# VH-VL binders against q10491r548to677: the designs that were tried, part 29

Target 1, 130 residues: q10491r548to677
Amino acid sequence: KVFKLGILIQNEKVRKDRLLSNREVGVILTSSQLMFFKNVYWISGLLDQLEDFKRSHSFSPCYFSPHLTSLSADYIIPLSDLVAYGDGSRIENELYSFSVKQKNQRTHVFSVTNVDELNDWLVKINFVST
Short names: E, the ipSAE of ESMFold2; O, the ipSAE of OpenDDE; V2, 0.75 times the mean of E and O plus 0.25 times the DockQ between their complexes.

## First folded at step 14 (VH-VL; framework fv_narsoplimab)

Design u5 (at its last look DockQ between E and O 0.85; V2 from the best seeds 0.83)
Fold by ESMFold2, look of step 14:
Structure u5 (fold): chain C 130 residues (1-130), chain A 123 residues (1-123), chain B 106 residues (1-106)
Amino acid sequence: as target 1 above (130 residues)
Amino acid sequence: QVTLKESGPVLVKPTETLTLTCTVSGFSLSNARMGVSWIRQPPGKALEWLAYIFSNDEKSYRTSLKSRLTISKDTSKNQVVLTMTNMDPVDTATYYCARVLDYDDYSPYFDYWGQGTLVTVSS
Amino acid sequence: QPVLTQPPSLSVSPGQTASITCSGEELGDKYAYWYQQKPGQSPVLVMYQDSKRPSGIPERFSGSNSGNTATLTISGTQAMDEADYYCQAWDSWTYVFGGGTKLTVL
């Protein structure tokens, strides 16, 4: 089951301990994991399908083409004991950032351009991870 | 002493699925910030990274091969398993597993490598 | 797809300094890593995070990374240093290797 999909900006640590690398990644939140895709074109197509579905005001379930379970992710973060938290103090480029982390593991940092989108990611990740 | 040992079939037929097992000793697969990566090397050619898995089950796959690869681990057996579907003669290579050490949040790296196992895909 | 470019080969005389280069846009802000592979053997890490030597690697090995180019330097090169050398970078969850440099010590 898909709880959210979208495009995030990945903020990657670099040699000088600064988040100097900002790249777009596609992301799908499922019941068990976050799935990441380096090629965002495919995710953009899914976002278009979702937006068309919302505008149609259908009460039927939204079905994606292709099926999301057939997608091959580039990177996978399992949701077990995962916590997402905001650090919106980083608005340098009008970006709102959040982190996801499991205890004693690598911290991953992402950004979005909209605070409502940030809060929606946080709520949904933490809900599914509970 | 940290060691890694690859095991699996020596010869596979085209279209078959390859299953490789990496057995580790001298560290636990549950150790935070540690993982195992698979790398291959066709005879006389350069190294090619395939996939890795960390102790918390975070996984990464080489983009060009991600639809053919699945990596998993069994911490209680000290084993990491790679499957690669639809094998072809161009996939003939020595397959290595290596320990990934996540020293900090920057760039994890391979500090110990197994001896490698040659997998030949016949035509 | 990221590319790290190394010269295919390099020859030096014993006692001379070998400098093996690795170039790519990934190295501008990313650490470089170096592996030595002797014939018939598995790779061995000889340099990490640009310039740090693992335990057991002789002090004659050193490394640097400036601009888009990382360099592995072997001073006082010995016959036992004859091997293939691979650079490697990490970028956005993935690894990329250079094509390798065969170092010949004549």
Scores: ipSAE 0.764, ipTM 0.890, lowest interface PAE 0.7, mean pLDDT 86
Fold by OpenDDE, look of step 14:
Structure u5 (fold): chain C 130 residues (1-130), chain A 123 residues (1-123), chain B 106 residues (1-106)
Amino acid sequence: as target 1 above (130 residues)
Amino acid sequence: QVTLKESGPVLVKPTETLTLTCTVSGFSLSNARMGVSWIRQPPGKALEWLAYIFSNDEKSYRTSLKSRLTISKDTSKNQVVLTMTNMDPVDTATYYCARVLDYDDYSPYFDYWGQGTLVTVSS
Amino acid sequence: QPVLTQPPSLSVSPGQTASITCSGEELGDKYAYWYQQKPGQSPVLVMYQDSKRPSGIPERFSGSNSGNTATLTISGTQAMDEADYYCQAWDSWTYVFGGGTKLTVL
């Protein structure tokens, strides 16, 4: 089951403990993992399909083309013991950032363009990870 | 003492699937901020990163090869496995597994390498 | 999609200083890592985070990073230092290697 799909900005810690906004990535949140795609076009296409489906079939599961199982993720984060949280910080005074972390593991930092999208990612990631 | 050792077939036919195993010792695959990566090197050419898996099962793949690659681990056996489908003569290379260190949230790097195994793809 | 560029080869006499460069726009912000590979052997980490030496690496090895260029410097070069040297950087959960530099000690 897909809980959310969208586009995030991947942030990277660089020299002197500075965060750099690197690139946009497509993201799919499933019941078991976060899947990341460097090709944002794929996710954009899926988002369009989702929007069209919601207008006509809001009571049914959404079927994507191509099938999600046919997509190869560039990067995968399992949801086991995963926590997502925001610290209220903004990157470049334009982006809302949030962190994804497992205990004693690397902290992954992502950004979005608006606070509503931020809250939606936080709620859904934490819900599925619980 | 940290050691990694690659094992698998040394000869693969075109279109077949390559399965390589990396057996580690001196550390646990469950150790936080550690992982294992696969890197290959065609004869006389440069190193090329393929994939990695961390202790928390985070995975990453080379974009150009992600449709052909699968990486997994068995912590109880101290083994990491890489599968690569649809092998071609161009995939002939020495395949290395290496330990990945990921401390302080900076970029990970490879501090220990296996001896590598030469895989030849030929009819 | 980053590319790291190294000179294909470099020759030095014993006792001289060898400087191997690695250039790429990503290196303006990101750390460089260096690996030594002798013929028929696996790579060995010789420098991490631009200028840090792993245990067991001689002090004659040093590293720096300025602008978009990382440099591995070997002072008092010895015959045993003859090898291929690769720089490496990390980019959004992928790794990029340079093309390698063959260091010959004459």
Scores: ipSAE 0.883, ipTM 0.943, lowest interface PAE 0.4, mean pLDDT 93
ESMFold2 (binder alone), look of step 14: mean pLDDT 89; pTM 0.922

## First folded at step 15 (VH-VL; framework fv_narsoplimab)

Design v1 (at its last look DockQ between E and O 0.68; V2 from the best seeds 0.76)
Fold by ESMFold2, look of step 15:
Structure v1 (fold): chain C 130 residues (1-130), chain A 123 residues (1-123), chain B 106 residues (1-106)
Amino acid sequence: as target 1 above (130 residues)
Amino acid sequence: QVTLKESGPVLVKPTETLTLTCTVSGFSLSNARMGVSWIRQPPGKALEWLAYIFSNDEKSYRTSLKSRLTISKDTSKNQVVLTMTNMDPVDTATYYCARTLDYDDYSPYFDYWGQGTLVTVSS
Amino acid sequence: QPVLTQPPSLSVSPGQTASITCSGEELGDKYAYWYQQKPGQSPVLVMYQDSKRPSGIPERFSGSNSGNTATLTISGTQAMDEADYYCQAWDTWTYVFGGGTKLTVL
């Protein structure tokens, strides 16, 4: 099951201890993992499909084309004991950042453009990772 | 002493699936800051990174090959396995596994490499 | 796809300084890494995070990164330094290697 999909800005730790707003990435939150895609073009089409489904008021379950969990991800972060948290607002271009981390593993940092989207990612990641 | 050793077939036919195993010693696949990468090198050509895996099963794949690659590990056997589908003669290369260090959240890097295994895709 | 450009070859006399360059957009903000590969052998890490030397690498190896160009410098070059040298950068979960520089010591 897909719990959330969207586009995040990937932030990367770079030279001089800077945090670079590197690139947009596509993200799918499933029941077991975060799946990341460096090509974001396809996710706009999926969001349009979701909007069309809601508008149609269909009694059928919402089902994306193609099957989202069968897509080949560029990067995969499993959810077991993963924690998502905010680290204070960063407001360059009104971006809001959050981190995801498993205990002693690498910390990943992402940004979104509004605080409601930030909070939705935090709540959903932490819900499915329990 | 850290060692990595690649094993698998020497000859593969076009369209077949390649399975390579990296057996590690001198460090644990449970270490959160140590992973294993697969890197290949066609004869006389440059190095090409393929994939890595870390102890929590966090994975990265080379974008151009991600639909053909699967990386996995068995911590109890000290093994990391790479599967590559639909092999082609252009995939002929020496395949290395390498320990991948990630101490400070900068780019992970490759400190110890296996001896490599030549995989020939022919006929 | 990101590109790291290295000169294909470089020749120096023993005792002279060899400077191997690696240029690419990725290196403006990101660290460079360097690997040495002698004929018939596996690569060996000789420099990480631009300028840090792994244990066991001689002090005559040094590195820098400025203006989208990383440089591996070998002072007092010895015959044993003859090898191929590859630079490498990281960008959003993936790696790119330079094409390699064949260092000849004669």
Scores: ipSAE 0.836, ipTM 0.923, lowest interface PAE 0.5, mean pLDDT 88
Fold by OpenDDE, look of step 15:
Structure v1 (fold): chain C 130 residues (1-130), chain A 123 residues (1-123), chain B 106 residues (1-106)
Amino acid sequence: as target 1 above (130 residues)
Amino acid sequence: QVTLKESGPVLVKPTETLTLTCTVSGFSLSNARMGVSWIRQPPGKALEWLAYIFSNDEKSYRTSLKSRLTISKDTSKNQVVLTMTNMDPVDTATYYCARTLDYDDYSPYFDYWGQGTLVTVSS
Amino acid sequence: QPVLTQPPSLSVSPGQTASITCSGEELGDKYAYWYQQKPGQSPVLVMYQDSKRPSGIPERFSGSNSGNTATLTISGTQAMDEADYYCQAWDTWTYVFGGGTKLTVL
């Protein structure tokens, strides 16, 4: 099951200065893992399909093309002991940041442009990881 | 003492699937800050990173090869397995597994390497 | 797809200083790592996080990073230092190696 599709801005640490570099990545949250994609275009395509499905008010399940199982993720984070939390910070370009951390592992920092989107990611990641 | 050892076929036919196993000792695959990477080197060519897996089962793949690569681990056996489908002569290379360390700098590196195993893809 | 650029070869006389450069946009904000590979052998880590030496690496090895260029410096170069040297960086869950530099000690 897919819980959320979207595009996040990855904030990477920059040496000792702790400056963050920004890179857009496609993200799929499933019931078992977080999948990341460097190619954001096909994620954008899936988002369009999702929007079309919502507008159609269909009672059938949403089927994506291509099938999600055919997609190869560039990076995968398992959900075990995974926690997502907001740090209340905003980047210079008015992005909203949140962190994703697994027990005894590194902290991943991401950003979005909308506070509602931020809250949605936090709720859904924590829900699935629980 | 930390050691890694690659094992698998040394000859693979085109279109076949390569399965390599990395057996580690001297450290646990459950260590929070450690993982294993696969890196290959064609004869007389540069090193090329392929994939890694961390203790928490985080995985990453080279984008150009991700559709062909699968990395997994068996902590109880101290083994990391790499599968690569649809092999081609261009994939002929020495394949290394290396311990990958993560120190919260988002820039892990490889401090111990296996001896490598030469895999030749030929009909 | 990122690339790190190294000179393909470098020659030095024994006792002289060898400087191997590695250039790439990633190195502007990411750490550089260096590996030594002798013929028929596996790579060995000789420098991490730009300028840190692993245990067992001689003090004649040093590293620096300025702008988009990392440099591995070998002072008092010895015959045993003859090898291929690879720089490495990280970018968005991907490891990138340079093309390697063959260091010849004349």
Scores: ipSAE 0.867, ipTM 0.938, lowest interface PAE 0.4, mean pLDDT 92
ESMFold2 (binder alone), look of step 15: mean pLDDT 89; pTM 0.914
ESMFold2, look of step 16: ipSAE 0.712; ipTM 0.869
ESMFold2 (binder alone), look of step 16: mean pLDDT 89; pTM 0.917
OpenDDE, look of step 16: ipSAE 0.853; ipTM 0.932

Design v2 (at its last look DockQ between E and O 0.85; V2 from the best seeds 0.85)
Fold by OpenDDE, look of step 15:
Structure v2 (fold): chain C 130 residues (1-130), chain A 123 residues (1-123), chain B 106 residues (1-106)
Amino acid sequence: as target 1 above (130 residues)
Amino acid sequence: QVTLKESGPVLVKPTETLTLTCTVSGFSLSNARMGVSWIRQPPGKALEWLAYIFSNDEKSYRTSLKSRLTISKDTSKNQVVLTMTNMDPVDTATYYCARTLDYDDYSPYFDYWGQGTLVTVSS
Amino acid sequence: QPVLTQPPSLSVSPGQTASITCSGEELGDRYAYWYQQKPGQSPVLVMYQDSKRPSGIPERFSGSNSGNTATLTISGTQAMDEADYYCQAWDSWTYVFGGGTKLTVL
């Protein structure tokens, strides 16, 4: 099951406390993992399909094309002991940042363009990882 | 003492799937912030990173090869496995596995390497 | 796709100082790592986080990073230092290696 699709800004931690907002990444949150894609166009296409589905008011499940299983993720984070949290910080370009961390593992930092999207990611990641 | 050892076929036919196994000792694949990377080197050419897997089962793949690569681990056997589909002569290289350290304060790097195994792709 | 650029070769006389450079935009913000590879052998980590020397690596090895260029310096170069040297950096879930520098000790 897919819980959320979207595009995040990756804030790479470099030389200790410095963060680089260097690129957009596509993200799929499933019931078992977070999948990241360097090619955001794939995710953009899926988002368009999702919007079309919502507008259609269909009672059927949303079927994506191509099938999600056919997509190869560049990066995968399992959900075990995963926690997402916001620190209230803003990137210099006024993005809203949040962190994703697993127990005893590296902290990943991402940003989004609005607070609603931030909250949605936080809620859904923490919900699925629980 | 930390050691890594690659094993698998040394000869693969084009279009076939390569399966390599990295057996580690001196550390556990369950250790926090430790993982294993696969890196290859064509004869007389530069090193090329392929994929890594960390203790938490976090994975990453080279973008240009991600559709062909799968990395997994068996912690109980101290083994990391890399599969690469649709092999081509251009994939002929020495394949290394290396311990990958990933700490929160700095970027990952490779502190111990296996001896490497030469894989030749030929009909 | 990020690229790290190294000179393909460098020659030094014994006792002289060898400086191997590695250039890339990533290195302006990220750490450089260096590996030594002798013929028929596996790479060995000789420098991490720009200037940190792993245990067992001689003090004649040092590293620095300025701007977009990392430099591995070998003072008092010895015959045993003849090898290929590769720089490496991290870029958003990906490792990047330089093209390698063949260091010849004359």
Scores: ipSAE 0.874, ipTM 0.941, lowest interface PAE 0.4, mean pLDDT 93
Fold by ESMFold2, look of step 15:
Structure v2 (fold): chain C 130 residues (1-130), chain A 123 residues (1-123), chain B 106 residues (1-106)
Amino acid sequence: as target 1 above (130 residues)
Amino acid sequence: QVTLKESGPVLVKPTETLTLTCTVSGFSLSNARMGVSWIRQPPGKALEWLAYIFSNDEKSYRTSLKSRLTISKDTSKNQVVLTMTNMDPVDTATYYCARTLDYDDYSPYFDYWGQGTLVTVSS
Amino acid sequence: QPVLTQPPSLSVSPGQTASITCSGEELGDRYAYWYQQKPGQSPVLVMYQDSKRPSGIPERFSGSNSGNTATLTISGTQAMDEADYYCQAWDSWTYVFGGGTKLTVL
């Protein structure tokens, strides 16, 4: 089951302990994993299909093309004991950042352009990983 | 002493699925911030990273090959397994597994390498 | 598309200093890593995070990264240093290797 689908800005820790605002990545939150896609067209296309479905007022289930089961992720973070956190503050260029990590593992940092979107990611990741 | 050893078929036919096993010793696959990568090297050519898996089951795949690759581990057996579908003669290479360290959230890097195994895809 | 460019070969005389370069946009912000590979052998890490030597690597190996160029420097080059050298950077969850530099010591 997909709990959330979207596009995040990936931040990367680089030399001199700086955070680089890298590129947009597509993200799918499932019941067990965060799945990441460097080609955002796949995710952007799914988001467009979802918007078209909402406008259509259809009574049938929303189906994606291509099927979600055929998607091959570039990166996978399992949800077991994963915590998402951020303070909701706006950073430079109207970006809002949050982090995800498991105990004693790498911290991953992401940004979004909307505080409601930030809070929705935090709530959903922490709900599913509980 | 940290060691890694690759095992699997040395000759495969086109379209077959390759399964490689990396057996590790001198460290645990459950150790935080430690993982294993697979890297290949076609004869006379440069190194090409394929995938990694970390102790928490975080995984990364080379974008151009991600639809053909699956990486997994069995911590109790000290084994990391790579499968690569639809093998082609251009996939002929020496395949290495390497311990991958991630101590400080910078680039994980390869501190110990296995001896490598040559996989030949017949044509 | 990130690319790490190395000269394909470099020749030095024994005792001279070898400087192997690796250029790419990613190296402006990211650390470089270096691996030595002798014929018929597995790669060996010789430099990490631009300038740090792993245990067992001689002090004659040093590294730097300035602008978009990382450099592996071997002072007092010996015949045993003859090998292929690969630079590597990490592009957010994936890796990029340079094409390699064959160092010849004549």
Scores: ipSAE 0.817, ipTM 0.913, lowest interface PAE 0.5, mean pLDDT 88
ESMFold2 (binder alone), look of step 15: mean pLDDT 89; pTM 0.913

Design v3 (at its last look DockQ between E and O 0.81; V2 from the best seeds 0.81)
Fold by OpenDDE, look of step 15:
Structure v3 (fold): chain C 130 residues (1-130), chain A 123 residues (1-123), chain B 106 residues (1-106)
Amino acid sequence: as target 1 above (130 residues)
Amino acid sequence: QVTLKESGPVLVKPTETLTLTCTVSGFSLSNARMGVSWIRQPPGKALEWLAYIFSNDEKSYRTSLKSRLTISKDTSKNQVVLTMTNMDPVDTATYYCARTLDYDDYSPYFDYWGQGTLVTVSS
Amino acid sequence: QPVLTQPPSLSVSPGQTASITCSGENLGDKYAYWYQQKPGQSPVLVMYQDSKRPSGIPERFSGSNSGNTATLTISGTQAMDEADYYCQAWDSWTYVFGGGTKLTVL
């Protein structure tokens, strides 16, 4: 049900001076939606649980605490007609940017510090949304 | 002509769940770059945004209240529904729904408002 | 969570210019929006994207935004302009309103 957990840098496009904001947000990609959380420490905790699970139970389902169904997202994007793509741009602090766009809706821009992480987000978002 | 109208109970007991419905006309909830927001105003106090839902079912919640809020829409009925759990007297306010526009990736704003409905939380 | 600060009240004589300010961190980098609310009525959008007037809003209303301050200016203030005015901005998927300014026309 959960395809990916992680922390992204949100680059808000609403700034008039074209300078994108750099805010960390927690992100959960499920089979039905993309959920965002302002509390990145909580997401970090889940990531730690995931790492522990990978080390000890690599061939069993991962159960998070608290249960994901009990979590309240700050922001939710549905996956219908959602496309993620890299724009080839890099922010001054060496971040790799990618965009998430739904048909006839606004474009969301995010950044990560690792190329592999960038590719992983792109592949998984597009896979689930397709 | 664009219109929005709030409906729901005007009196709620503490700990109960509030369910408000916004019925819209003059535009479709399926229109791109359009949505509906819920905004409340305690008596004699400032406006406070609560949540919004766009035509693509994109949703956002006030962080401090997200655990208590759920927003949904029924496009076929031209209705947006807000539920708020565990109501408290401090939640007494006039609740507005407003059309929310987001053109050209600019920040959304509220161009049409409902008349509002006063919800009193009292035992 | 960002905060938008407005003066709680402002008084002007008819025909004079009223300037209502809204201050927030880096507000000038964002778009500011303004709403007018008369007693017992719903808010009405009077300015969007800093300086754009919606249809039906008199030309005496204007707006600006720079630095940390957005300003709603009402030239030739009339009695009918007496109301509460709220500024609004967007921040990370959330909307923020100012505390509101009560404009009194003496």
Scores: ipSAE 0.872, ipTM 0.939, lowest interface PAE 0.4, mean pLDDT 93
Fold by ESMFold2, look of step 15:
Structure v3 (fold): chain C 130 residues (1-130), chain A 123 residues (1-123), chain B 106 residues (1-106)
Amino acid sequence: as target 1 above (130 residues)
Amino acid sequence: QVTLKESGPVLVKPTETLTLTCTVSGFSLSNARMGVSWIRQPPGKALEWLAYIFSNDEKSYRTSLKSRLTISKDTSKNQVVLTMTNMDPVDTATYYCARTLDYDDYSPYFDYWGQGTLVTVSS
Amino acid sequence: QPVLTQPPSLSVSPGQTASITCSGENLGDKYAYWYQQKPGQSPVLVMYQDSKRPSGIPERFSGSNSGNTATLTISGTQAMDEADYYCQAWDSWTYVFGGGTKLTVL
């Protein structure tokens, strides 16, 4: 089951003494994992379908094309014991950052452009990961 | 000492699925700082990274091959498995598994390599 | 995938200094890693995080990385250093190798 999908800004810091620019990544939150996509084309199409569905006020399930289970992710983070955290405050250039981390694993940092989207990601990731 | 050893078929027909197993010793697949990567090398050509997996099942795949690759592990058997679908003669290569160190949360790297196994895809 | 470009070959005389370059867009913003591969053998890590030597790698191996270029330098090159050398860098959850440089010691 899909709980959220969207586009995040990946904050890349691949060495300790340098801060790198970031890129957009597509993200699908399922019941068991976060799936990441470097090509955001199909996620953008799914977001358009979701917006059309919300406008219709339909009680039918949202149809996605292509089917989400057929998508090949570039990176996968399992949700078991994963914590998402941030403070919701504005960070440089109107970006709001959050991190996802499992104990003793590497930390992944992402940003969004509005605080409501930040809070929705945090709530949903932490809800599903419990 | 740290060792990694690849095992799997030597010959594969086009369109078949390749399954490779990496058996590790001298470290634990439950260690959060240590993962396993698969890297291949076509005869006379450069190294090409394929995928990795870490202790929590975090996974990464080479973008151009992600639809054909699946990586998994069995920590209790000290094994990492790579599956590659729809094999083609251009996939003929020596396949290595390597320990992937994630010491300081930055770019992980490969410190120990297996001996490699040559996989030939017939025409 | 980002491209890491290495010269395909380099020849040096014994005792001379070999400098193997690895070029990529903004490569100095990330760590570079170097692997040595002798014929019929698996790669061996010889430099990590730009300039750090693993245990057992001779002091004549050194490394640097700035701007668009990382360099593996072998001073006092010996016949046993004859091998293929690959640079490697990280790119957003993935790894990229250079095309390799065949070092010949004549």
Scores: ipSAE 0.743, ipTM 0.883, lowest interface PAE 0.8, mean pLDDT 85
ESMFold2 (binder alone), look of step 15: mean pLDDT 89; pTM 0.914

